VHH binders against Cytoplasmic dynein intermediate light chain DYN3 (DYN3). Designs and how they scored, part 24

Target 1, 312 residues: Cytoplasmic dynein intermediate light chain DYN3 (DYN3), of Saccharomyces cerevisiae (q04949)
Amino acid sequence: MDNCNAWDKLLSQNESTINSTETATITAIIYSPSSKTLHQFINICFPEGSNSILDTTLINYATIGWTNDLKENYSVDVYTLIRNTDDALDLLKPFLQEHSSKVRWLILLDWTLNDQKLWLNELSYAFNKIKQLNDDNEFSVWCLNSGEILNLQRHTTVWQSVHIDFILQTLRSFCYFNDSSLFYICEDHTEEKREEAQRLKYQELLKHFCEDRDMKDHIEMVKRSEILIPKGCDSIGLIKTVDERFEPTEVKEQHFLARYMDFIPTIDKIREDRKTTSGIDLDKLYPLEVFKVNIQEELGKMFAKYRENSRI
Key: E = the ipSAE of ESMFold2; O = the ipSAE of ESMFold2 at other seeds; V2 = 0.75 times the mean of E and O plus 0.25 times the DockQ between their complexes.

## First folded at step 11 (VHH; framework vhh_6fv0_2)

Design x3 (from u5 with S31Y; at its last look DockQ between E and O 0.42; V2 from the best seeds 0.65)
Fold by ESMFold2 at other seeds, look of step 11:
Structure x3 (fold): chain B 312 residues (1-312), chain A 121 residues (1-121)
Amino acid sequence: as target 1 above (312 residues)
Amino acid sequence: QVQLQESGGGLVQPGGSLRLSCAASGFTFSYYTMYWVRQAPEKGLEWVSTISGSGGYTYYKDSVKGRFTVSRDNAKNTLYLQMNSLKPEDAAQYYCATRGDSYTGSEYDYRGQGTQVTVSS
């Protein structure tokens, strides 16, 4: 008697009313590493009240309506998927077979999950899988909680500017070659009025992305925690302004993934570094200038080593 | 110790030109991306331009693109900003800057005292 698929059940559970007059319909899929990350993203970037409609389950669906700053009405069919297994994206296959319209992909990363080593692999898998499942895609990568960059740099010696820059240049290169937007989402929780202004800004960013509007007024390539790079706005030359020793074209090479994962630190290394300096002020033992010079030299050696090995 | 010293500011009429200099010492200048930033009265720091370590890659704020040119002379450890067609909105204290490993609410951990650019209205 259970003749329906999971998508039919999901659609019957979460339908909302749609204002059909003068509306345009958008399909968006949010792919999140966790339920917490998804919940935060909806709170920050979607219209007020959207969280009550998009519960934090493995797969969810809702129709969310909004009016943009040009008084145009949109109806957004939002699907959410939490990465639970390596093949979670396959759950979307029946839905995508029944649709022929453009899909906006919102692929989430989260600075607080201590999984930065896995980001490039997760993005590579997700983008390749999505391209196999659907032909008409608009990609974006959203890095939540980028304010954590400050905490990592203030409270450890293992997370340094070169690691933050390496991740940024890797993500920018990946997005550049995959025709994707890249957005860092940074919340300031110190004051409610400032939080509200930031949420409005990010809600407008989301609307412009989903509506295929020009986003050149939203570009931010300099503020490390607030990076906003719409697709088509980056370049190899711009990426190299961060650190010219990074070679963006190497991100596409098969062996780059191992170099990426080897270079990126983890929280476990943070604890181990502090064990070797326990009982002594860590900041006084590792002056930033001395440590930074050493790390930059090591980065250069690692790039040279991998380039030499890759030419065999 | 990292030291950055700006010079070359002054009073100019709209449409005029100035060339700012930044003397750098205490670090290997050619390894680091350098920035020009500015601060108008009662405003926060505003990014103006970026130049890579070799000088081969540059990036400009849209409002100054085509009017300002950033350059560097690594043999002299000096950063430059050529500012042409100056507008009243360009009036500010100008700083050269670079980054360290800490983020303290600013993207520019090392900067000098600045040099004042004044454009008459």
Scores: ipSAE 0.727, ipTM 0.898, lowest interface PAE 1.1, mean pLDDT 79
Fold by ESMFold2, look of step 11:
Order: structure tokens, then C-alpha cells, then sequence
Structure x3 (fold): chain B 312 residues (1-312), chain A 121 residues (1-121)
């Protein structure tokens, strides 16, 4: 006895050709100090070809699909934003007001920009502003080019272990109290095979963060340039293993910001190059105020792109 | 000049225990976070544990948590590693280490000659 006719068999085949996993939708926002930092981050951590559709000088939007190691398909709506002014995050307000799901924030810092004095202030402002703009957030801080730590210590007399440790303990404390992940991204260019393997590792780290998956296999708290601390994996006690004289709870205090800025050394290289830069006062240069842009024009381009993608 | 001298290694059966010691001199021992690291033949250097200057804060590699205990006696300038429930994969040359005020290009600026731990049945 055949319990299935030809039509039943065909319909079952068509249903069985549907993927075994449902596609999940993720919203992610990359907040970068510069276009160069953004480009590097996407090249290291996102799927091939992502730079061509996510790079920007101010703001951009694109939908990226990926498949994780469990063969699950994701549709990721990615916004990219450059820190142009104190009000840069307001550019996202129209898109955040329509959004009702969790937003994954990828907040970038860059060791090569020589702006470490500004990091705590910029993070404090960004986190506070984001919480005002959106209710449901998953935070992460990504410190790119952390291999620069070695260059600063080897090639200057002003950067010592205490300064590197102080920045690390400050960032860990800030992230701990703000329920954020903290990741240092360091590329090893000495061997192509190791460089490729490291990029694959960072791509999986990004996917796990965006997908709310376990990142325990990626924890690194000892190697200075390779710190990887997922949300919930740090503690006051662990932070104090670096140098117990640091008090993590002081990072929450309003006056700590000035102490942080005062402790971070002046960078000899920027001062040395100041006289060779044509008419620019480098002491006033910040990533958020490096250029002017037509905000309405850039928003118009992004809105048109958003409207086109939403029809799919 | 900084001097670190490890001792206490030896041969032990699986499940056995050893206590390593590290005598320190030439620096203010209580100011510095100390590390235990190990190296098996033909392997790279592997971090094992961390202890803060006072001894109040510790951190362990996952594979040794619950089996190893790091401690220090600042009056004696001595770092300890109590190793219980030893496994064959724990066999290695063990080093105590610390970082100096100025980075020397190594994650561990100062390290002793080490002491050998062998686990055999």
C-alpha cells in the first residue's frame, strides 16, 4: 500500500527543500572614530565584500546576510556612523524610533589615532546618548590596532606599563559597570596563514556577539594587546589582578574623568610632527571634528537606500 | 637586579600533588602582580595563574581551576603554586614571572630558570 500519491510526494519535497533553520534578523550599529578605522574593522570582522556596501564618510546602511557555524542564516541590518560631532548619534534617531527590537552596538576605538586621553569621555557620552535614543541595547567596545601598544612602549619614553594597565583597567571597569563586552583587535601580519586564521577568529567572535551566543572560548584577560572580555565575564576582582591599587568603582565617579585624562601621557610623535603639518593645530584635532559634511544630503542617500532594501 | 628562582618540581603520579616555590629578590615584591607560566616540550609558553601584589586577587587558566592554588608570602618574598589532582597534561617546566615598569618586548619581562614537573604512571 502506497499512502502518498504523486502530488503529496511533490509537495513534501518542496517543503523539504526549505532550509532546516529559519533566517533571524539582527540590527547592528557600528560607531567609528574615522572612516579608516571603520574600513579596517569591517575588513577584519565582517564577511568578504562588506566594505563595498558599508564604508562611509558619515553614515551608511546595508543589509548583510551570513551563515554561522551551526548553518543558521542571519539577515543583519547594519548602520555605520562616523563620529563627526557631538550630535552624530542623533543622525540615527529616525531609524531607531521605528525599531522595536534589540540593537547591537559596536563602538570602535583605535590605538593608532593617539587620542587615548579622550576615550573615557567619548565612551561615557556615547553610552549615555545611546541609552537616551534606544531602550534595548547590547553594547560592545572594540579597540582596534592594539598592536600599537608595543610600538608606544618600545619607541617612546612616556608610555610605560602603568599607563597601558591604567587604560585597560579603566576600559574594563567602564564596560563591567555598563554591561558591555570589551575586545582588543590585533592583526599579526608576519604570516599570511596566521593572519587569515586570526581574521576568521574575529569574524566568529563578531557573529557570536551579534547572535547572543556563548563567547567563553574567546576569553583572554592576560595578553595586553589581545584582550577579549565578553559581557558578564569580568569582575572587580579580576580587574584588580592587573594592579590592585586601581579602584574599579572610582570609574563611575564624575571626577574620575579628569584624573583619567591627566594621567594619560602626551604622545611624542604627534608633537614632533606638529610643525610639519600645514597650518593645522594638531592639539585640537579630534576624530569627531575632522571635516564638515552635508548632513541632509547624506541622510537622503541613506534613506533612499533603506527604502529600497525594505521592499525586499 | 631582579632575580627569580623556582623550586619544588619533581616526579609525581597522576592525581598527586606538588607545591612549587619562587624566591624573589631585587625588587619590591609586594608591588608586583606575579604569574605562573609553563612550557611543555616543543610547545609555546602557557599562562597558568595570576596573583596580585597583596595576594588578594587571583586568576586561573580554566584547565587548572579548582586544582591549582596560587599564593604569596610577601614577608618572605616567595610565590607559591599548590598543584593538586595532577594530570599528565600538566607536565611541563614551570616558571614564575613578572612584568617590569618598562616594557621589554616580552609579556613577562622577568622569568626564572624554571622547575620541572613530571607526571607519570
Amino acid sequence: as target 1 above (312 residues)
Amino acid sequence: QVQLQESGGGLVQPGGSLRLSCAASGFTFSYYTMYWVRQAPEKGLEWVSTISGSGGYTYYKDSVKGRFTVSRDNAKNTLYLQMNSLKPEDAAQYYCATRGDSYTGSEYDYRGQGTQVTVSS
Scores: ipSAE 0.741, ipTM 0.909, lowest interface PAE 1.0, mean pLDDT 81
ESMFold2 (binder alone), look of step 11: mean pLDDT 83; pTM 0.838

Design x4 (from w5 with Y108F; at its last fold request DockQ between E and O 0.93; V2 from the best seeds 0.83)
Fold by ESMFold2, fold request of step 14:
Structure x4 (fold): chain B 312 residues (1-312), chain A 121 residues (1-121)
Amino acid sequence: as target 1 above (312 residues)
Amino acid sequence: QVQLQESGGGLVQPGGSLRLSCAASGFTFSSYTMYWVRQAPEKGLEWVSTISGSGGYTYYKDSVKGRFTVSRDNAKNTLYLQMNSLKPEDAAQYYCATRGDSYTGDEFDYRGQGTQVTVSS
């Protein structure tokens, strides 16, 4: 009887980096709006099999090893966290207080969750909170399922190019002023070879981001569903090429958040035809199973894995 | 309704110059970002440059930056591409383009018939 599991396979693939002397480790934190979004992100951007050790309903931790195109070996300590409440980031305090290394933040958004009205507020809160929790941060925003942009415009009359452009210009401006990268992930599942090529592309993008490498060859600012803008590669002038009526500096102003939320269409009323008393609320987007998670148990498992890896 | 007519293409020696023009009608030209795109034989459509509605903001493909200059005259509803230091790899059918109010999967859903640029060796 064959009792192999994915965990044993993943560990054997990374044995040289886990069992050997670790030097100059990378710390990455993935902050996801849902378990499904997290699963999709790991599947496309991380080495094969990473889901078995990084998926979570609340919080998880694992060490991932990889080798880049320069034959350099890296050991990456990866934390995964689900955005289930306003204070979810506080779960990371014990781990961040023990770290002195730079932390790479991969903050996920998902075009399919019908929460675009809330994106700017959630990003603003998350960036502010992260800066309070840790001093040395490398930020990135990853918009998954950006192929949904086409579906929104094909299947509704309320989503127009002006709305898509406004979201893009807002995200670009926010990232520009906060020294963050911005990446759209657009998956194509029509061909197996194309799926594999996309995974290789996005895995290389992830590696370059985590390794703090030059990413100028990855820039894409024209294809609306495939935006790739590394930190430092955007500008106010470039943002205004999309629609010059948009004023990027206004994104920093207190009153802009209300204008942003007012301008973005509500997908829930169009696609689901349901009544709400207050509009879209982030608490509605969290999976029900997240509320059943034993927080102390999951934290205990994460602390045990963290201490074991840190001994050697 | 939307009409775009390119002109100014031709045969030129390497290192030479050409100025492309695009006459626009059927929409409020000054409100729309305009693009130059090109297509070489047996190749896909390739973005070249972008210019904002007022003409105040531009963006160029790296391989043409410093050699090409996009401009517009909103009083004449005309888009221009000044092409200097032309190389054989710049030979292509050049289109001026804009985007409609709905995204249909085509990044450049309004474009003209194009004008041919040939760079001889």
Scores: ipSAE 0.792, ipTM 0.925, lowest interface PAE 0.9, mean pLDDT 82
Fold by ESMFold2 at other seeds, fold request of step 14:
Parts: sequence; C-alpha cells; structure tokens
Structure x4 (fold): chain B 312 residues (1-312), chain A 121 residues (1-121)
Amino acid sequence: as target 1 above (312 residues)
Amino acid sequence: QVQLQESGGGLVQPGGSLRLSCAASGFTFSSYTMYWVRQAPEKGLEWVSTISGSGGYTYYKDSVKGRFTVSRDNAKNTLYLQMNSLKPEDAAQYYCATRGDSYTGDEFDYRGQGTQVTVSS
C-alpha cells in the first residue's frame, strides 16, 4: 500500500540530492604551540568571527559552517588544543573514541617563536602519538609567520639561506614520508586590500584541505616563504632540487634529529651559551603553564559544548 | 662577481624549437642549483625550471613540463634550456638565475641580461 505521488517522489529525490550537497560533516583538530599562534591561524584561515568561539588557552571546541566555491555546505567540528605539555593530545582521547570518520589534523608551527630547533622532534612525537590515538588521519603541517624568514636573515648574522633550506628540506622530507601536507603562511599586513586577499586565499586553502579536494593546482615549491605542498605532490627528487647533498631518507633516522637540532641557529645568543642542548626542561615549563590555566575549567567548558552539539 | 650570460633566443613559429644557453662564471657552478625564469611584457618574473648542481634533479612549471628540458654541462659552466613545441604564451625575456647565500626576499638574486624569445601568432 503505497501512498506516494509525483510530488512525494520529487521531494525524495531532491532530499537525497540536498543531503548529498547540503551539508557534510568534517572533523578538524588544530594543534598549536601557543594561544597567539592559534589566534593568528584562526584569523587568517577561518571565517570572520571564528576566534570568539575557537580561541583557547588549552582546549576548545566549536562547529563552524562554510560554503565552498562549488556551493557545497560543510559543517566543520573544530577542536583547538594548545601544546602545554607532552600529554596534551591525550585530552582529545574521549572525543576521538566516538569517531569513525577521518580526522583532519592541522599541526601548527610558528617561525616567530624561536623554537625551530624543536620542530622535528615535536612533529615526530605528535604524528606518532596521533597515530596511536586515531586510525584515520589526514595530516597537515602549517608554518605560520613564514615572512620571518626574511627578517631572520635581515636582522641577524647567524641565519643564512643554508639554514632556511635545511629546515625546508627537513620539513618536506618529514611530510613526504608521513603522507602529510606542508603549508607556509606568509602574512602581509601592509595594505588592507592585500591583507583581505590573503585571508581569502588561505581560507580557500583550508577548505580544499578539509574537503579532500585536489590541490595540485595550488602547489608552490619555489618561493621559500610561500611553500604549499599538498600530500602526494612532493618527491625525493623534488626535495633534492633545493640542495642535492641533503639526503631525505636520513630524516627518518634518530641520529638525524641531533644533527638537525645542532645545525639550527637560535636568535638568542644567551640561550646558545647555556641551553642549546636537546631536550626540554619539563619541570619549569609544565608547572608554569598548568598554573596559568585552570585545566579542569577549560575541559569542563569544552565537554559541555561537545555534549550540546552531539550525542555521545 | 657572479656573471651569467644568456644566448640562443630568437623568433620562432608556434610549434618550433629553440635552445637557450647560459654561460656562468664567478662562482662554483657545479655547487649551485640553477633556474630558468622568464618575464613577459606587463608581468613579473615567472619561474620556469630548476636543476640541481649535478644536473641529476629537475623541476618544471606545469605549463612547460614535457616541452622544455633543462640541462647543464658542469665542465663548460653552461646551463641549457631546450624548448620544444613553443606556444605564443612562451614568448618572453628568458634569464638564467641562481640564489645567493643570503635570502633577500628575491628568489632569483642573480640573473643575466636575458635573451628574447618571440613566438609569432
């Protein structure tokens, strides 16, 4: 006994089409070295007003809607997390256990933090930890404030092209072997018109990454401050065009980490005299960051927002 | 004291071929990645191709891949660009280039005077 008529059939067809093109769900996690870096990333890459609901000093969650240039609607569940300890990623475990879909990881680095010596070790730890926490991952590394590359060489005597190229070849090799995208974000605050055009550019880059769209037409491997290398678009041969004496396969070796940290200059000469060794003084960093942020309060706020938006 | 001198440009019909040369001096040529860049009227410098110091690794702008071949002869300190299947959009002043030891914001710090490639419509 079928009561369907032509109108009901058309609605069923349109509903299927609308469901396919009306809204799709994306899960993205932004892992940032600092609140400032996170704030800047959201300002340039996310829709206007996203800072008010995504900024954090430890962990946050919000749902962001956007429409891409193909008129497709997306609902993006965004988690933001500040790396304040080595176990910060564990805070996401309850949310990740509820997921069967792909998680897009936006792992941030920031050229202005003077921590380039730590980048390779921090990436290695983060990627390995994420793979232990979740099975279906799409990785990307976003190097913010890459315009600092020019400032480092212009305003110091210790940074030279060989250091910039070595970091680039290291990051490219790391991302190549870990199936990750690598994006440099170079902000230009000279003119309001140019600044807005950059925001639109990077917002589209973010949307393409999150939506798993083909990004091969957006590749930039030549301009050292504007590197854009989507997953699958790099190769050992392309990496070696920068300096062929660099051996990309060495990046996977534990001995390379020590060489990487030793080769990278710091802009703080006092730190080179006293604290240039590998490793992190966790007791000094961990207690300070914990005391500055009420972890239980921030987790409580995030869990409340998460339960409101979803059924656990 | 880096010196780069391009040659081999000229007028070619669409579909034709040219081979550009670049004589290098004043630096250890075999140690440096070399580039071909071009500049059309009312346009900035556009990267075309890259070749590593030994010549073993190359990279091309998508619009020229399969049509252009970069090569080098380190014994002669000479860089080459073989351009086949030329199109009107390839018409430009072509420069060979390299990068200095200091990043100045210009990706192609050192360039020669260039050689003109003209493709008739």
Scores: ipSAE 0.789, ipTM 0.924, lowest interface PAE 0.9, mean pLDDT 82
ESMFold2, look of step 11: ipSAE 0.778; ipTM 0.921
ESMFold2 (binder alone), look of step 11: mean pLDDT 80; pTM 0.802
ESMFold2 at other seeds, look of step 11: ipSAE 0.769; ipTM 0.917
ESMFold2, look of step 13: ipSAE 0.746; ipTM 0.909
ESMFold2 (binder alone), look of step 13: mean pLDDT 80; pTM 0.799
ESMFold2 at other seeds, look of step 13: ipSAE 0.766; ipTM 0.916
ESMFold2, fold request of step 14: ipSAE 0.738, 0.779; ipTM 0.905, 0.920
ESMFold2 (binder alone), fold request of step 14: mean pLDDT 81, 81, 81; pTM 0.820, 0.807, 0.806
ESMFold2 at other seeds, fold request of step 14: ipSAE 0.756, 0.757; ipTM 0.912, 0.914

Design x5 (from w5 with G100R; at its last look DockQ between E and O 0.67; V2 from the best seeds 0.69)
Fold by ESMFold2, look of step 11:
Structure x5 (fold): chain B 312 residues (1-312), chain A 121 residues (1-121)
Amino acid sequence: as target 1 above (312 residues)
Amino acid sequence: QVQLQESGGGLVQPGGSLRLSCAASGFTFSSYTMYWVRQAPEKGLEWVSTISGSGGYTYYKDSVKGRFTVSRDNAKNTLYLQMNSLKPEDAAQYYCATRRDSYTGDEYDYRGQGTQVTVSS
């Protein structure tokens, strides 16, 4: 925001319209398993400085502007939400009921949280709940810190290649049947030039997703830590190239969820093997009721920001 | 002990063809997806093609699709890469690779010693 009052801002919007300059409006919702995961995602994929207005311990709202490589201007209304309980998505009801447009969902997973056993159930619940909350959705699943795939086998005797591939084929199948994109985000800090190129790549990936642009130039289906599969680019046959014994159509079946959970190493065993490297404890050890967030205060902050933005 | 041995590389003119072979031993070859990867001088390892255990599912890097064909003969424990319409950019050391029930910190758990493909007039 510039130094001018609200009246000057209103006049600037009218001048933009008069001059035929247009800013397209997008609604995006980031659903994150933790504040740390959210912070990292915004740092990697959003314009610099976005953390100062989007970070949260529960729920937040802000408008982010960007210009794409075709010099088109976008205004992105971004909601950020931390998964606190199974009902966390219900906190969005007041804001979604005032919308009539398409919502882009960025559903985050994080390889460092050691909760991979829960991912399929979490995604199934989230997708079904979102469909109940809003009719017009564009889904994407973003797996952050996928470089941890390499470290899981180095720091435990529990994780093997077969587990990594099984998770990948499960996520690809789930996204395929739910018309969702799937993106693994892996930061490589070994070379500054490579790190910057990767961040620019992920920023363009985010923009293409939000803008409903063709993403076929952003496909990576082979490198385990760098998977990028836009909606519509996967297939049963491509999923089976990872391990032909996996049957993608079975992912939809109720008995598969139990098999998935049984096959993935236990969260408790992984925590004990890696307790010094995990920054976030799994929910099973700390009851959710001790996660102390003042919900009314956070919602109050959110409503104030929402009403202020709506006046523009 | 997993063992992979590539062969069939050589010097070819642009537009020419080569057929690479990879002899596999020490594992149940027909159960595992196989990969062809390549490394040009002063470049990193680059994926070329993938073929499933039965040979029923394949996937190719865009720049080689239509020119290269991956196949396998599970009775002979042999992986093949037919390379047609070769370009100077295809010149590299070619490796066959697999991902078994182990992970050693590499993208591919096992790979061979490689075979050199050189494309020049």
Scores: ipSAE 0.737, ipTM 0.902, lowest interface PAE 1.0, mean pLDDT 81
Fold by ESMFold2 at other seeds, look of step 11:
Structure x5 (fold): chain B 312 residues (1-312), chain A 121 residues (1-121)
Amino acid sequence: as target 1 above (312 residues)
Amino acid sequence: QVQLQESGGGLVQPGGSLRLSCAASGFTFSSYTMYWVRQAPEKGLEWVSTISGSGGYTYYKDSVKGRFTVSRDNAKNTLYLQMNSLKPEDAAQYYCATRRDSYTGDEYDYRGQGTQVTVSS
């Protein structure tokens, strides 16, 4: 049971190698609402095979290597974490306290989970908690399965364009005021070549985000299911082009959260009516998945893997 | 029934100017964000410009920013696109559009028949 420091292992390994290559190091943390969402995100945005070493039901760690289009080599230390309670992010504290560089946060949302009412509260919790845990952060919000927007409009009577726009303008405003990127991920499976081209595009997007490169060529603010807005590229005026009756500065107000949750529909209105009377109740959706996971066992697996991978 | 009719296209030399118009009817024009989109041969629809319901907020594709100006006259239910310093790559069929429902997967449920812009030496 090796309780060694990750930095000591890394430094010792570099000192011992004869054929060291130049490699830049990045730390990324993926915070996902579910194992299924995490699995899909890794399949879309990470190199083939990354799921075998990054998937988890609670917490995991692995090192992923890649070479970008400029022939630069990167070693990316990736932590994956499933959202379970308001203290879930504290599980990362032992790993963060040994860290002195910028951490890239990839906070996942998923259009298929029928939890859009909860998104603003969950983002507010996550951003505030992360700022308490670490000083040097690069934030991004990734909304997976944004193609579900069409299905909600087409196959329900409760979702209208005004709701889709309201969510978009709320997320854009939140990210704008919190200096975060916002990315919608829409996978189209109708043609094999289109599907592969999309995966390569999203892999390039991920690499540019992690490498802190200029992403102006990636901006998309008009196609509703394919929104891509890097940090610093949005504005109050641009947000209002969607629907100018929306007031972006109101997103910062305490009472906006209640208005947001009241306005956003769900497919199961009976279940949500009970929640709105008593406030937000996450126990029915997320705690059940968390309660099925032995947290000490999963931490033990991650620590063992962390110590081994830190030698790389 | 939403109706949109574009006009004002034509032939112009590089560096020239054109002003496109779009007459709208069948909906409360001032309540809807409007779009200009274009289609060149062998290409799909390309977004050009966006203007909010009141006309107070606009957004442009980078390649046309500073050269094109979108505007609207809500009293006349008319959308405009002033195109200056035209380049050969601006040649296309131009459509005005609005979005009422994304049911079809089309970002622009309503658009007119379009008006052709040709830029020649």
Scores: ipSAE 0.666, ipTM 0.874, lowest interface PAE 1.3, mean pLDDT 81
ESMFold2 (binder alone), look of step 11: mean pLDDT 82; pTM 0.823

Design x6 (from w5 with T33R; at its last look DockQ between E and O 0.70; V2 from the best seeds 0.61)
Fold by ESMFold2, look of step 11:
Structure x6 (fold): chain B 312 residues (1-312), chain A 121 residues (1-121)
Amino acid sequence: as target 1 above (312 residues)
Amino acid sequence: QVQLQESGGGLVQPGGSLRLSCAASGFTFSSYRMYWVRQAPEKGLEWVSTISGSGGYTYYKDSVKGRFTVSRDNAKNTLYLQMNSLKPEDAAQYYCATRGDSYTGDEYDYRGQGTQVTVSS
């Protein structure tokens, strides 16, 4: 009478026949400033087709399978969350308390959102909150659209190399002291072969991060738009190679946050390729975009998907 | 105008040593980090080392760490690369590089003509 159960039985039997004992289970959470940023991240770094089941306006859950370059199969339980309110991370509490395994956190930032002066505050809040919600965490920070750095420096008078370097040294210091990876994601659409190679590289990087594998052969600390610094690969001395006058230990101090926010420029930026809404008010800047959704409805959708994927 | 000129290349045997120099002008040398990069025939540019403006902090490609030493003399506006225990894989055209004072672009836009390092046999 119920063919859904018949298909579930067939898939379970096929997985057992296809060496299912080699499949490892991973829990990953993507915390994104916007749906657009989330969509771009998944399209670049996750296996093809992942956007169809992970995209969201608030919160979502899906299981994604992949096979790595060692022919090992992984089953990744992916939670996605869009920053909607000051306490958006609390929405994950019911799901985190049912799992005791290690959680991989992918905290997204986006160079195109004109909110760089709020990044340190956002990271500090998110890391602190996550540590309250879960004990066993693997952190990473992913800065999307880092190619925008060139546009900011060439097409405005307010963004200078000193600002780009200061942000980089601040993020590196924050990640160093919080035992986190830091990755800049830069898309190049001008050459198809390079675009494909970049996506394969970022997919490999994501898989290595989620699988707790060595990422040292992916390190890039020199090209400012393509920074890749896995956890444990940075140091105070290496951070100072950018500008030695920067003191990495100062980023832990409460007064540093105010200095950071005051130093980072805010600009009125209009690009034809970047304008998303008609009639945008250029005098009114929103450094952190949040979306209002029906929270109970979105949680209901996520709980239904979660219960469907749970094992008895 | 930013100007960089490399010198000191030549032919050496495997295991030999060379000292490269880079004369810099047209920018405040001591305020900017400097790079050594290299290019073998039909290969892309490969980063070799970084040194901070004062010379107090350095970073090396893994394959040259322990064999190469980058240094600078800010009074002479000169960058150096001491290369010891040279291997055939180190043979390349070597360039010093920087971005300069008023430039807002990439790391390697300013480089000189380079100096050739050849490791025979």
Scores: ipSAE 0.567, ipTM 0.842, lowest interface PAE 2.0, mean pLDDT 80
Fold by ESMFold2 at other seeds, look of step 11:
Structure x6 (fold): chain B 312 residues (1-312), chain A 121 residues (1-121)
Amino acid sequence: as target 1 above (312 residues)
Amino acid sequence: QVQLQESGGGLVQPGGSLRLSCAASGFTFSSYRMYWVRQAPEKGLEWVSTISGSGGYTYYKDSVKGRFTVSRDNAKNTLYLQMNSLKPEDAAQYYCATRGDSYTGDEYDYRGQGTQVTVSS
């Protein structure tokens, strides 16, 4: 048993599920700003235990099986990627060129990373690059830790409702014009029952997204920390209900990016005070987790895992 | 000091109509989006509609779309909800609400006392 790995366990589990009902195959790619954000996302939205085979500091691949409420079995080929280099998406080329099926992109943002100024530029780059890499895409943007909105407004004088609304309207406009879903994930750790209910909610959201099912029952456009907007459900008029001075059509213009970056606060009062007092540099921007990683070693590990999976 | 006061509720038969009003004071009314929310007995607060500061953009809960119309008169600092084709499930205490400059975890930072809508034969 000491030499049994997680892959052997997944193969056994998938085989038994297949024998009970028909299996469908899904390809999903999680594009995360950091290992921590990735870990949290998998822990919230994927079946228990998925972190042990999907966590990474650069790139990883694994197959996750699940059964939906219609007794349909799915085999989800999941790629996880940390955007820690300018060309991180290019690391996926060897694995994407053999795919003829639809790829579901789960592009993660994280409210706790203090990088909101960079979000629009990063999304624009990522969507453009993904369209160059693959023809058949289903896009979604997942903003984790949106409960931080409350903390920013309660514990600083810098973050106001106008800033939160501006970010929301920018993300909604971007997703609207790029035919993408937009989901805010609000983590509530105050009660164990509430945590379980949230996990069930977000697991069903993920399954509906990946399975191309109708998501109208999941729409939330009012609660600013819990926004859930499937593609095709938004409009310019709906975006303007938040603040009609915002012009959604300007989001793709060059001058808008500069205005976006200038308007968004980078440092809350509490974090700046802590940097000064403790000597911790909280003023540093965190646009992307940047650590030196041995790319050849990590790719070698992933290729070995992929070769094992190809025998399925 | 933000103040909101609802009125116009009452008893109506299924298929009937009512027009709710909300008088606002203590803030620059035209600068804030407004909400209508409702609460049935032993139920949580349910969002009904949103209207932008100028009144030019609206958003409705699916179950009331086409039957309810939100509007505002910024010269009178008044929000309205025209409710047509009323159904028994629309019976509730109706509140107008707005969100303040700071977020407290409640999308309806300010709301009035409410006005009762009863739908019965």
Scores: ipSAE 0.604, ipTM 0.860, lowest interface PAE 1.9, mean pLDDT 81
ESMFold2 (binder alone), look of step 11: mean pLDDT 84; pTM 0.850

